# Designs tried in a protein design chat: miniprotein binders against a7ua95r516to809. Part 60

Target 1, 294 residues: a7ua95r516to809
Amino acid sequence: ASLSLLSISDLVPDLQFIFFWMSNAIEILYFIQQKSPAYMQTIELMDDKAGSKESLLSATISANEEAMTILEEVIMYTFQQCVYYITKTLYVVLPGLLDCNPFGTEPSSEQCRRAAGVCVCAVCVMPEAVRRVVSVFQTTSDLLQQYQVHSEIQSQMFAYLFFFTNVSLFNQLIDKGPARGWFQRSRVLQIQASVKILLDWAKGAGHNHLAQKFFAKFCSTVTILASPPQQLSQMSWKALCAEHPSLKPVQLHRILTQYQLMAELGPLPIWQPSSEDEAYIYRTVDLLESFENH
Key: E = the ipSAE of ESMFold2; O = the ipSAE of OpenDDE; V2 = 0.75 times the mean of E and O plus 0.25 times the DockQ between their complexes.

## First folded at step 5 (miniprotein)

Design if4a
Fold by ESMFold2-Fast, scan of step 5:
Structure if4a (fold): chain B 294 residues (1-294), chain A 80 residues (1-80)
Amino acid sequence: as target 1 above (294 residues)
Amino acid sequence: DKRVIEIHTDSLEELLIRVLELAAEAIEKGEEVEIRITTDNPLIIEFAKLVEEAARELGAEVETREEDGRVTVIIRPREE
């Protein structure tokens, strides 16, 4: 089965309409919340025509409660619709990030430079697959700015998008990585470079704190897989757990097992789980992440 | 042959992502999956329609049933 890739640009007109509805509903809700107390006070100061004054107060309270309920439903619905279309697009483009090569071809000596006496290759090209993911985040940011959506809601949206991206990438790498060759050292270094491009984008967009929080699991996974054999072999199970608290014992064990199988320099020492963690390693139900901690 | 998964949640965002991932996996493996969703959220009916459309675009046949405050989504790989 082939999937037809929908570009984020194809969804912009629909997203603009939904963001417009959401922004307007938020602004009206804010207006009602700010102005309602003053208006109620004004009614209270009216001349004592018992039936008229009581009717106005009751009607205004009922109308405000009804309007706020409807606006909250509209905000929730439009937020869910935005998230739906954006995550649907992300879901299609994210696997490409794990298959792309930001280094292009092997760097020549002319592209390498010396830093502190060591040859360092400094150039990464943004692959089309990474550019597609960045484009989704950038378009989302542009729409939130265009419609002047409150910063708190912007933060909630990017928190969710980063959480989704992290879970999706982690699950794909762990579940499908062995079959796709993604655990090979060269592929892991490519994945690490691609992830750095995403994290650099998030920092530039003012979302560094959210990116650090919500990408922790995938970043830990890639960091372990990119570690030299000498470095990893010197670390105990307890030290690895302490350095990577975002990983569950079963997840860490799977990652280390895959690393050992793909090691280019020969067999590595077997990392022995603590007695406390050993019981959890057999529980494959905890291997893949879910969105229940939203 | 058929896998049955039960989900209890009022979070539409969680349902969207989990169902789409299960649909993609079912299509890739050529397996049928039945997802039973128990929720009091009235928006789940509209959500189920969006999921049905998305899964269909991924090349699956999708059947949605609504009964007794529960929504069941059945995902089947498309026949040649």
Scores: ipSAE 0.000, ipTM 0.183, lowest interface PAE 17.7, mean pLDDT 71

Design j10 (at its last look DockQ between E and O 0.74; V2 from the best seeds 0.00; counts 0 for: pae O 3.7 > 1.5, pTM O .682 < .8, other shape alone 3.366 > 2.5)
Fold by OpenDDE base, look of step 5:
Structure j10 (fold): chain B 294 residues (1-294), chain A 86 residues (1-86)
Amino acid sequence: as target 1 above (294 residues)
Amino acid sequence: SDEAERMAEDARRMIEEAQRLAEQGNHEEAIRLLTEAAEIAARSGDPYLIAKVALEAIVIALQTGDEDVIRRAEEALRRAKELMRS
């Protein structure tokens, strides 16, 4: 109940605090790593007054190692906290993406905060359900930029968020899709269009490669389901495996089975798994994606 | 210089006292001392002192959640960062 009311905007104050410390810790760690060799050389060049130099060098090395360890812990902790809060928000808004009709004429109720008055930016013209998801990512991006977080950490953050989003959407589609009618062609085309808007945003935000990589499984699923029966019925199991390498055999088999049911197709021998894959299509434990394997 | 060494020693003593105070739960006074240590460290130009002060400020700020303590820690870190960029 309480989670359904949580927006990314409500979390911004807490996230700002965490991002501040994360950015500072990264900057300090980077400074130590870059300056330590030069500083140690400076100590080494000092006149050895009665063995004090070796002692000072040893103490400096030890203090530096301890500092770096603590900084790494702070970075890890703050990163995990950011991910925790952001993924909670994603968890709330992601189901709306699967139910979204992007071809509908419903006006967006929210205006772009970056513009005075009515904004016609790409975000403002998005369907509400898509815009809510994009808003989470955009807020994250804006915070990362505002606090000048190191580019590698930014990439890791988006990699994880895209991973989480893909797993969540994929699992929901596979598990609930048949019951909710998401496997119907008209609904699949809506999902495909919604995902394309999200991917276009990611491309515009400079995350195209990460988005393509981490959304591959969900995109493959949607692509198969969006395919016309006349086209898909001509594709062999082997061809589909080759075209969609992100899908496990059990996943592909489930998708094709549900597609067959929804399209009222008879048994298609061409979709029969190979002898090599036949043992794997029954591994139901591998059907849904895990959040732990990242 | 003899002056820089004295500043470094003073900053080190303040950091050690701040650590002790933080361990005792007196985070406000710990941050006050860290802020003063940061100013001394800034004048000494010792990057390790600057980094140590900044690190202690982070640890204390993350533990307290107190807005005033956080603000003072932020100020100390800003000064440390300015020196790291110089």
Scores: ipSAE 0.023, ipTM 0.444, lowest interface PAE 3.7, mean pLDDT 83
Fold by ESMFold2-Fast, scan of step 5:
Order: sequence, then C-alpha cells, then structure tokens
Structure j10 (fold): chain B 294 residues (1-294), chain A 86 residues (1-86)
Amino acid sequence: as target 1 above (294 residues)
Amino acid sequence: SDEAERMAEDARRMIEEAQRLAEQGNHEEAIRLLTEAAEIAARSGDPYLIAKVALEAIVIALQTGDEDVIRRAEEALRRAKELMRS
C-alpha cells in the first residue's frame, strides 16, 4: 500500500521533507523546555547586585518568548503544509470510493477475467480505489511514526484528515449522487462496505474514537439510505433526528426525499418535519458542508 | 563570566545579521554566518542562542527552493544539534 503510493504520487517526498523539519523543530522545543529551568537557576544564583544580572534575566525572558514564537510558527506552518499535501492527494482519490464495487456478482473465473490488469478478485482483494485511499492514510501514519511525532499532533492530523474525508464524501454523494445513481440501494451498500474498510483501518491504527466522531455525518447518510423501506417508514421525523444528530434538518430532509423517490414510496411525503425544522429547512440556502472549521 | 556575556552578544548579533541576509534572499551567506554563530553560541552557555541558530536554519530550509541551500541548512542544523547535546 505505501509502496503503491510511492510509485504513483510525489506525496511521500513532499511529506518526508516537511516531517523532517517539523520533527527537528519539536526536538528543539524539548531542548528548550529541558534546559531553560537550569539556565534560569544559574542566573538567579549569580552574586551580582548591579544591572548585569537584571539585564541578563530580562534578555533571557525575551529570548525564550522569541524562541517559543518561532517554534509555534514553524510547527504550525509544517503541520498546515502536511495537511495541504495529504488532503490534495485525498481529494483526487476519494471520488473513486463512491463508484467502486468491493463485491462481485459474477462467477470467480469470469470476474477475474474481466478484472484482469487491475483487480483480480474484488471479493478476495481490496478494490483499487479503496486501496489508494488507505495507502494515503497508511503512508501518513508510517511517516508520523518514522519521525516520532508526538501522539497529540498525530491525533490532530488524523482528526482533520477524517473531517476532510467525511465532508468530501458527503458533499459528493449529496451533490452528484442523483445523477450518478449513487442513491440506489445496491450502490449505497457498496459505498457502505468501502467506508467500513476505511473505518476498520482507522480502528487498527488506534484512531477509532476520531473516526467515529468525524465520519458521523457520512455514516448516518449511508445508514439511512441502506435502510429497508418497512423499517424506515415506521420511524417518525423526531426519531430520525434523534438517531442522526450529525445531520442538519435540511440535510436529513434531502436524504429522506431522495430515499422516497428511489424506493417508490408514493407521491405524498412520509416524513413530515416539525414546524420549527420546516421553517429552518425553508430558510437554509446551502445544503453542502464547508471544508472550513465550523 | 564576562567573556561568556561577550560571546552571547557576538552570537546574537551574528544571528540577527543572518536573519537579515535570509530576508534579502542571500541564503548561502546567512547559513555561513549561522554555522559560525553556532560555535560561539555553544561556548556562551546560553541555550536559547544555539536553539535560535537551529530554528533559523529550519526557517531558511522551508523558505528556499534551492536544493544546495537546503543541504547546507541541514548541515548547519546537524551541527547545532550536536552542540546542544554537548
């Protein structure tokens, strides 16, 4: 997986360069935290009454503040650059996940013949599109471990990557889904299976909590769309809102409307929003999620 | 000591000049000064000065597009880190 990304993308060289400098900046931070108290103590113990001791103390405080400011800027800059390169790569590979089939419907021999040159057997091997996405996450994890980046910074990075992935997939499904046939139940089940592979990877990597938090919106969406009509028809609007708190009323309404059309559940609306939610839905212009922090 | 104070002032002045040169795009001369400043900073006993040499090398590496300048910045950083351990 990591090797496939190395031959396909320039992501690894870009990330290695940035992680190298970020790890060195973090090491300098640790050096200052370790040496500062001892150095300050040597100044305090000086037997100098004159302004020399006061001047040195003042200069030392200023030096510490300056060093911390530069460190914060360097670490923030390198973190943002890593996120930029990783999300740029993810943006290119993520759409394939919505249109790949992790399950075959044909006999193994015919399926393997048809998939020759790409994926020999979708049932036995991870689909190429899913493998590309997993490779981006795995490469990131490998490099963070190689450069011994602090666990808190690793968590912040994967939190943002999962956030980005969730927003990208949700927006594509909502915006392009009707035209691409992605709201058909069979397609939704394929999408759900592909997302499960990503979530399983995240759990194996120690990021289960972050994945559950940041994939909530997209997971709620595919869960609803994959629901049998008899089950979903028995749920009230209030019950659906309670089970899917990550979805805004306007988003839930759009999803349920598409579901009703695809399942051919008659012309009259089945799920009626509360008066408050209906007012919100009519006021809301933009359906899609922002890539900016909310 | 008084000599250590003089070394600290010399190192600080050299680092400031290196920053000025880097801002003007003269990265090679900036790195040369930083390398020289590292030795003096280490002898001063002031941990912030040797840290600042290392940080400035990192900043230059991140800002430049020149592979030769990056290599020299890595060498300056490596030397500063050796001095930090001593």
Scores: ipSAE 0.636, ipTM 0.904, lowest interface PAE 1.0, mean pLDDT 82
Fold by ESMFold2, look of step 5:
Structure j10 (fold): chain B 294 residues (1-294), chain A 86 residues (1-86)
Amino acid sequence: as target 1 above (294 residues)
Amino acid sequence: SDEAERMAEDARRMIEEAQRLAEQGNHEEAIRLLTEAAEIAARSGDPYLIAKVALEAIVIALQTGDEDVIRRAEEALRRAKELMRS
């Protein structure tokens, strides 16, 4: 019950508060950085009859460094708080992407037919599970724009949100996929289509490079699983590693084993790991990804 | 000028006292003193003292749960930013 109350819309007031103070801290930090060279130069050019010039310069440097340190701590703290609240919301909505069917038919509701608008039509055709995730990303983007947060901080925010999304989806697919039937071909194709909608949102929002970088592991997994059996069985382990460098040997081996089962390709191993990779294909500790990154 | 240097020193002392008040939990008085310090710092011509006022207002707003204190911190920040543009 409490999890259902953690929609992104319920968190907007808290996020508005944090974004307001974070954006202002960034502005003040930028002000100090922009003015510091000119101010230090005026002190250095001062006539030093009483010897006070060196004391003033040293005190000014120390005060600026202390202020910048505090501002950096404030920005880091507020950034982490935003990420914490947003990712709690993402954690609740992301599993639905693995269960939804994005190949739904045309809009059929009376409300959608009456509106007949382009943006209303898009809302009516987007699967609810995908819409929930896009809503989190879009609300975050709107808040960052509303508070005029520096573009570098906006990029760092979405880098982390895409990283979190990738880890969450990948871990659930690998850990729960066999029991949930997510490795069945029809389901993999549905998952692939759902992820494409997210990638299209990221491209339209100006974050294509970040999404390509941080979704690589999950996208590689889905790409392999969606491959036609005849085509995939003709690819060597070496070729698959080269095409999917984001996957660890244990991860690739698990994916291929599940693929072979669901495609009914028999019990004999098709893809033989290289001698170097054979040391690692059963390291269960390396199977799931960590949510903690540098 | 000698007057500008005295105003800068007065603003510095007021900011330091506001920091002590905030450490003691007296956020309302700290913000009042910061607001006064910003006006004096603006007349001194030292933009870093105004930025320091803005910084301290931000710190207070993030440490308190009191909505009235937060509103006053927002007002102090807004005024400091106006003065920084002068």
Scores: ipSAE 0.630, ipTM 0.905, lowest interface PAE 1.1, mean pLDDT 83
ESMFold2 (binder alone), look of step 5: mean pLDDT 81; pTM 0.765

Design j11
Fold by ESMFold2-Fast, scan of step 5:
Structure j11 (fold): chain B 294 residues (1-294), chain A 86 residues (1-86)
Amino acid sequence: as target 1 above (294 residues)
Amino acid sequence: SDEAERMAEDARRMIEEAQRLAEQGNHEEAIRLLTEAAEIAARSGDPYLIAKVALEAIVIALQTGDEDVIRRAFEALRRAEELMRS
């Protein structure tokens, strides 16, 4: 997976290979879990001829431990490889979501059909940048279903993909937003509409709970930036912190400062942080989110 | 049962030899030996030997790209499952 491979479709053959190995390892694990108890029972019921029973039982336990170790390593490795290639593709396409206009999309677009290859009606009405992101998630879902990967592993994969997407979008918006004009009201509303398309896809795919959990920070940010001045100016710092618990004090302060600087709004009340939060506001190391889970 | 025990021992030795051949880079001979071991393991009724053959086949297939080895290993698993249900 080089950076020249910008389409998830280009990665499908490589991903199919990795999902094939993962699925096979899971099937072997399932086979052992189902057949091991019966085999152990067979050993327990046999007549002991000078320690042959104890020797066979010990060998069987050792074989089980070895098989479980190897299977866990293969499943973990293939899972990590899938996540690596998929997130690498997401990282390339995600910035486009913050820069697109969903309100100008024409359903009969010829460019949309050509770019997608096989284009469903819902995909045809969304901006190309949003379509690219949705295609990554849809292709991942299709591959997990094609190889009948266990639902728990599917949930873990989408949990990580949503976590990655949230961190990437949040960091892009906070770090690049002022220079790109993304904090302007018209742009914020476009971003909000684009995010809604992703969240609606997640609901349709059965991942609503994961999407709500892992997109909380980015959704809070967009909600604040899209809030009417009348509503936002009436809230105290304490009330804003309570309403947006997913945001760190330094993150909330940065967002509110950018909101106040919008040309369309004019002067707004200055939100005063608590004395406890004040030191945190000046720590730039806590402004951006980490991609590390541990 | 005495015959089944001998078959299990034979399959285990063949799997160990296949592992040594694979470590030496002789993947072709390792795959051939694993194919023979799969038949003997299936006839022995030992699910761990069958699983061991399948695991080793996956490792070798990842190194060589030979998906047919995995297909044969899974066919052996399905035959063993059938036998154990009988």
Scores: ipSAE 0.037, ipTM 0.496, lowest interface PAE 5.2, mean pLDDT 76

Design j12 (at its last look DockQ between E and O 0.58; V2 from the best seeds 0.00; counts 0 for: pae O 8.1 > 1.5, pTM O .734 < .8)
Fold by OpenDDE base, look of step 5:
Structure j12 (fold): chain B 294 residues (1-294), chain A 90 residues (1-90)
Amino acid sequence: as target 1 above (294 residues)
Amino acid sequence: SDEAERMAEDARRMIEEAQRLAEQGNHEEAIRLLTEAAEIAARSGDPYLIAKVALEAIVIALQTGDEDVIRRAEEALRRAEELLRELLEE
């Protein structure tokens, strides 16, 4: 099937299978970890009649280590597969978030329309483009809960998905934003509102800290671009660096340069990079974020 | 018991053979062998061996992507989990 037609709903059967195995492997791993000390103690307390306790203990330790290693491999593999499928669906729906107008009267979701009334739930009032992104995260959350996946693995999953989302949105905004008009104030305010809806969902889902951490770069970019020219023109390079520490000097410089062009501002000496940062603002290799750093 | 040790040794040999078969791309035969190994491991009463067999089955099943192999591995894993709980809660 064309990647462009792949919805999260189409992947649910495959994801269910992977989550089942991941959850079971984690449960078995946890069970072995909890019971192994008691089992070893039982061996230590056995009468030495049937052979060297030391040999039996050594064999048990070795077998335990091997089983644990295999379980860890299964967990890593299943985790990677989940991330792979989910990020494919995100890749398809994320560009719509940047083009979304959340202030428009969009019709309620089809699911809530079928229930003979206007559903005013938070999801039903979401813009379609935002709802599609939220649906991927919600489906992931529902599956993780359904299969009772360990909380640490859930946190790692969402950390990676938020990381991926941030990198994708940031890179698209920086690379294509000027050409697509996403740096225009009206468009930036739409993006800001859409991101706020996503962050509010993440907060409601119990992932507020992770969302704040991993969306920091994209949020900083949007915050700068959403700032009124009168306010932003009063902020020095140093002040902006301090306020937005998630941005590299080259990224901040690019954002300010594009903002200046969009707002038809003359050269602003106050935005001139410090002598310390001057060498770094030309490192174009550092402009876009990498997906490999996770 | 001498019988339990023999069963454990047999199951270990079967796991090694299943790994070799999987490396050769014969995943179906590998899973069949692991299914038999799981039953032998269960009778041995060695929880680590039961876990090892189940885990190898999962790894092989996930590598194949074959629905029938996967289903058989799932059944083996559920059975292994049950047996592990019985052995370790005792």
Scores: ipSAE 0.015, ipTM 0.321, lowest interface PAE 8.1, mean pLDDT 83
Fold by ESMFold2, look of step 5:
Structure j12 (fold): chain B 294 residues (1-294), chain A 90 residues (1-90)
Amino acid sequence: as target 1 above (294 residues)
Amino acid sequence: SDEAERMAEDARRMIEEAQRLAEQGNHEEAIRLLTEAAEIAARSGDPYLIAKVALEAIVIALQTGDEDVIRRAEEALRRAEELLRELLEE
């Protein structure tokens, strides 16, 4: 299947295959970690007949090291494959969050619309663009639970998915926002409402801390853009940097520039960068985030 | 004991041969040898050797595109897991 046609439902069989083998590898890891000290003690306490104890201990250490090498490779490879498939799906659906209107949108299906007062399917009630993103996260959560993947690995998976979502949304807003009109106040308020729905899902799923940590840059951006002019114009550059530490100087400067254009404000003296930051507001290489090592 | 050490040595040699077969693309024979090695490793009482068999079966399943080889790898993994569980019940 083509990446341009990816939906999460199309990828479920591939994800099931990968999660099955990853889950088995993780189970073997826990066995090794729990039993290794006890087995090594039995070797150390055995009778040493013809010096064979030292040879057995050395061979056992070597076998353990080789098993751990294979295990690490398997777990890393399968985790990366899951992330690859899931993030390709996210990449396709995330731009819709920037264009959707959550305030006036009715439920996406007739049955969900009629049952909105007692709807048991919160996904069906939300705007379609938000529903598509939530469906990716929810399907991932369901698969991780189905294959009984350890909670630590589940947390690492969602940490990366939230990181990817943050980078994707931030980069698109900064890069395409002027041309798409995404910095208009009505649009910013719509984006803020859509993100709140995602954050509410993450809280209900038990991932609130991860979402707050890894969405910080995009959320800070939207918070600044959503602020009323009379409130934002009273905050200095230094105060904005302190309140929004996730934003680099070039990023904050770009956000404030777009804010000034949309609010019809002229340059404000209190938004002048500090002398320390002034050299950094022109670093275009720092404007967009990398999907690696962040 | 001398018998357990001999069984462990035999299992190690069989796992190494299975790794060579898998590198040559002979995944079905590698899995057959791994299954036999797991039984010998279980008699040795060495849980690392059984774990190595299970991990090599997983590696083969992830490398192959052959549906029958994947099925045989799953069977080998299941048997290795049974043998590991029997050791845990002791």
Scores: ipSAE 0.363, ipTM 0.773, lowest interface PAE 2.4, mean pLDDT 82
Fold by ESMFold2-Fast, scan of step 5:
Structure j12 (fold): chain B 294 residues (1-294), chain A 90 residues (1-90)
Amino acid sequence: as target 1 above (294 residues)
Amino acid sequence: SDEAERMAEDARRMIEEAQRLAEQGNHEEAIRLLTEAAEIAARSGDPYLIAKVALEAIVIALQTGDEDVIRRAEEALRRAEELLRELLEE
């Protein structure tokens, strides 16, 4: 069965299949690793008939190494397949996050009153675009728990998913944002609120450290763009570089240049790059992030 | 015993033949052969050969698009896991 790009729900049966095989491969690997020393000791204690013990030990070691190699390849392949199809689904839903307005979401009075006198409307209602992204992360978490996948592998998977999300959102914002008005303060504040929902989900799921690490670039970008013109214009280039070390000089220069235009701060450059950074900005092609950068 | 050594060698040859069949796209025959190899490997007392059967079944399941082949691979995997657990718990 082939996987679909339509929604995460459509992919669940295929993902369950892949997670099933990955989990089984990991369990077999663990079982062999755990029992191998005891089995080798058993062989060593056997009565030796004309060197048969040495032959059996050699054959067992060879078989173990071959089995381990195949198992590691299966685990790697299934992990890569899960990441591939989950990120493919994320890629389809992520652009909506940059266009949605979480401040304009208003539930009905009936929904608010169902909270028994306490208004939890803001907590009960989430923009559909944000919900779709959160659903991908939540479904992944649920499947990892259902198949009892080891915590180290869970951490590696969410590291990849957060890395992918950060790169996708950053590239879309930098490449298409100026033309779509995404650098306008009102739009940036909407984006910031939507991103906060994703970060809050990650914190609740126990992945706060990974989210802080892998969303750093996009968070820095949104933080700069959300800054009031009066405050940002008082910051030197050096100070901005120090506060946003995840941004490359060419990326920071692009962000600040577009910010200056959108905030109507005049025709003269306010933020002047250092000589070293200026040379880098004009000679490098590293404006957009690579999905393969590590 | 000499008989156990002969059975281990038989199981190893069957697993190698199953791998060749799988590479040729004959997944149904490969799984059938792996299932037989697992039983012989269990009688030989070699847990690594049983584990190897389980791993080859997983590889076939991941490469095939045929739901019937996937179900048979899952059955072979479950049987191999059962045999491996029984052998190592003895």
Scores: ipSAE 0.031, ipTM 0.494, lowest interface PAE 6.4, mean pLDDT 77
ESMFold2 (binder alone), look of step 5: mean pLDDT 83; pTM 0.798

Design j13
Fold by ESMFold2-Fast, scan of step 5:
Structure j13 (fold): chain B 294 residues (1-294), chain A 90 residues (1-90)
Amino acid sequence: as target 1 above (294 residues)
Amino acid sequence: SDEAERMAEDARRMIEEAQRLAEQGNHEEAIRLLTEAAEIAARSGDPYLIAKVALEAIVIALQTGDEDVIRRAEEALRRAEELFKEYLEE
């Protein structure tokens, strides 16, 4: 109930604060790294009449190492806090993506009309549920850009967000899909179109390579489920495993079983697991994905 | 040199005391000490002490829920950055 009211907009002030401190910590770390050699050199060139040069140099090295450690801890902590709040928001809005119709032609006039009364942009065809997910990614991108966070950290942030999104969507589709009708062909095609909107956003934002890497499992699942029966029936178990290496045997077997049920197909000898894979199909512990990125 | 060394030691003690106060939840007094420590560190000519003040201010800001304390930590950080830049331009 409480979580159903959560919005990325509600978290922007807190996120701005965290991004501000993370950016400042990174800048300070950079300044120390760039200027430390010059300061050390100054000490080394010092006249050691009092026998204090070695003591000063040792103290400076210790202080530098301590400062670096503290800065790295602060950067890690602020990164984890950002990820926590952003993924908490994503978790609330992601289920809507599996239950919306992107083929709808009835966007809000206020959201899609320009001065001429008609808008032809991609935003005009985006369902509200997809727009909420895109809004989380766009707001994150805007904040990273506003606070000039280094590109390496931006890439790490989106890598994790895409990983989280992929795991969340995959687990929800596999676990809840049969009961929610999400394996029906019409729904799968709608899900595929919604995911394409997310992938197109990622490409436009410069994160195409990360999206391709971290959405592989969910994309494989949707691709299989969207396949026509005539085409899918021509593929052997071995061929499907080779084409979709991101899927574990138990996951692939579950997907094909659901496809068979929803498509009202008879027995499917062509989708029989290999003897090597048969033992792994019954490992229920491997069905759902972990949110822990190792 | 003697004066600079004494000031550097004073700044170190103040930073350590600020850390202890922050651990006790006295964030306001901790930030006040950090602000004073930054000025003393700058006068000592030790850029690492200035950086350490900035780091402690960031840590306090992240731990506090008090908007006024956050604002003061932000001011202390900006002051430390100004002093550090001043040092680097010499």
Scores: ipSAE 0.013, ipTM 0.456, lowest interface PAE 8.1, mean pLDDT 77

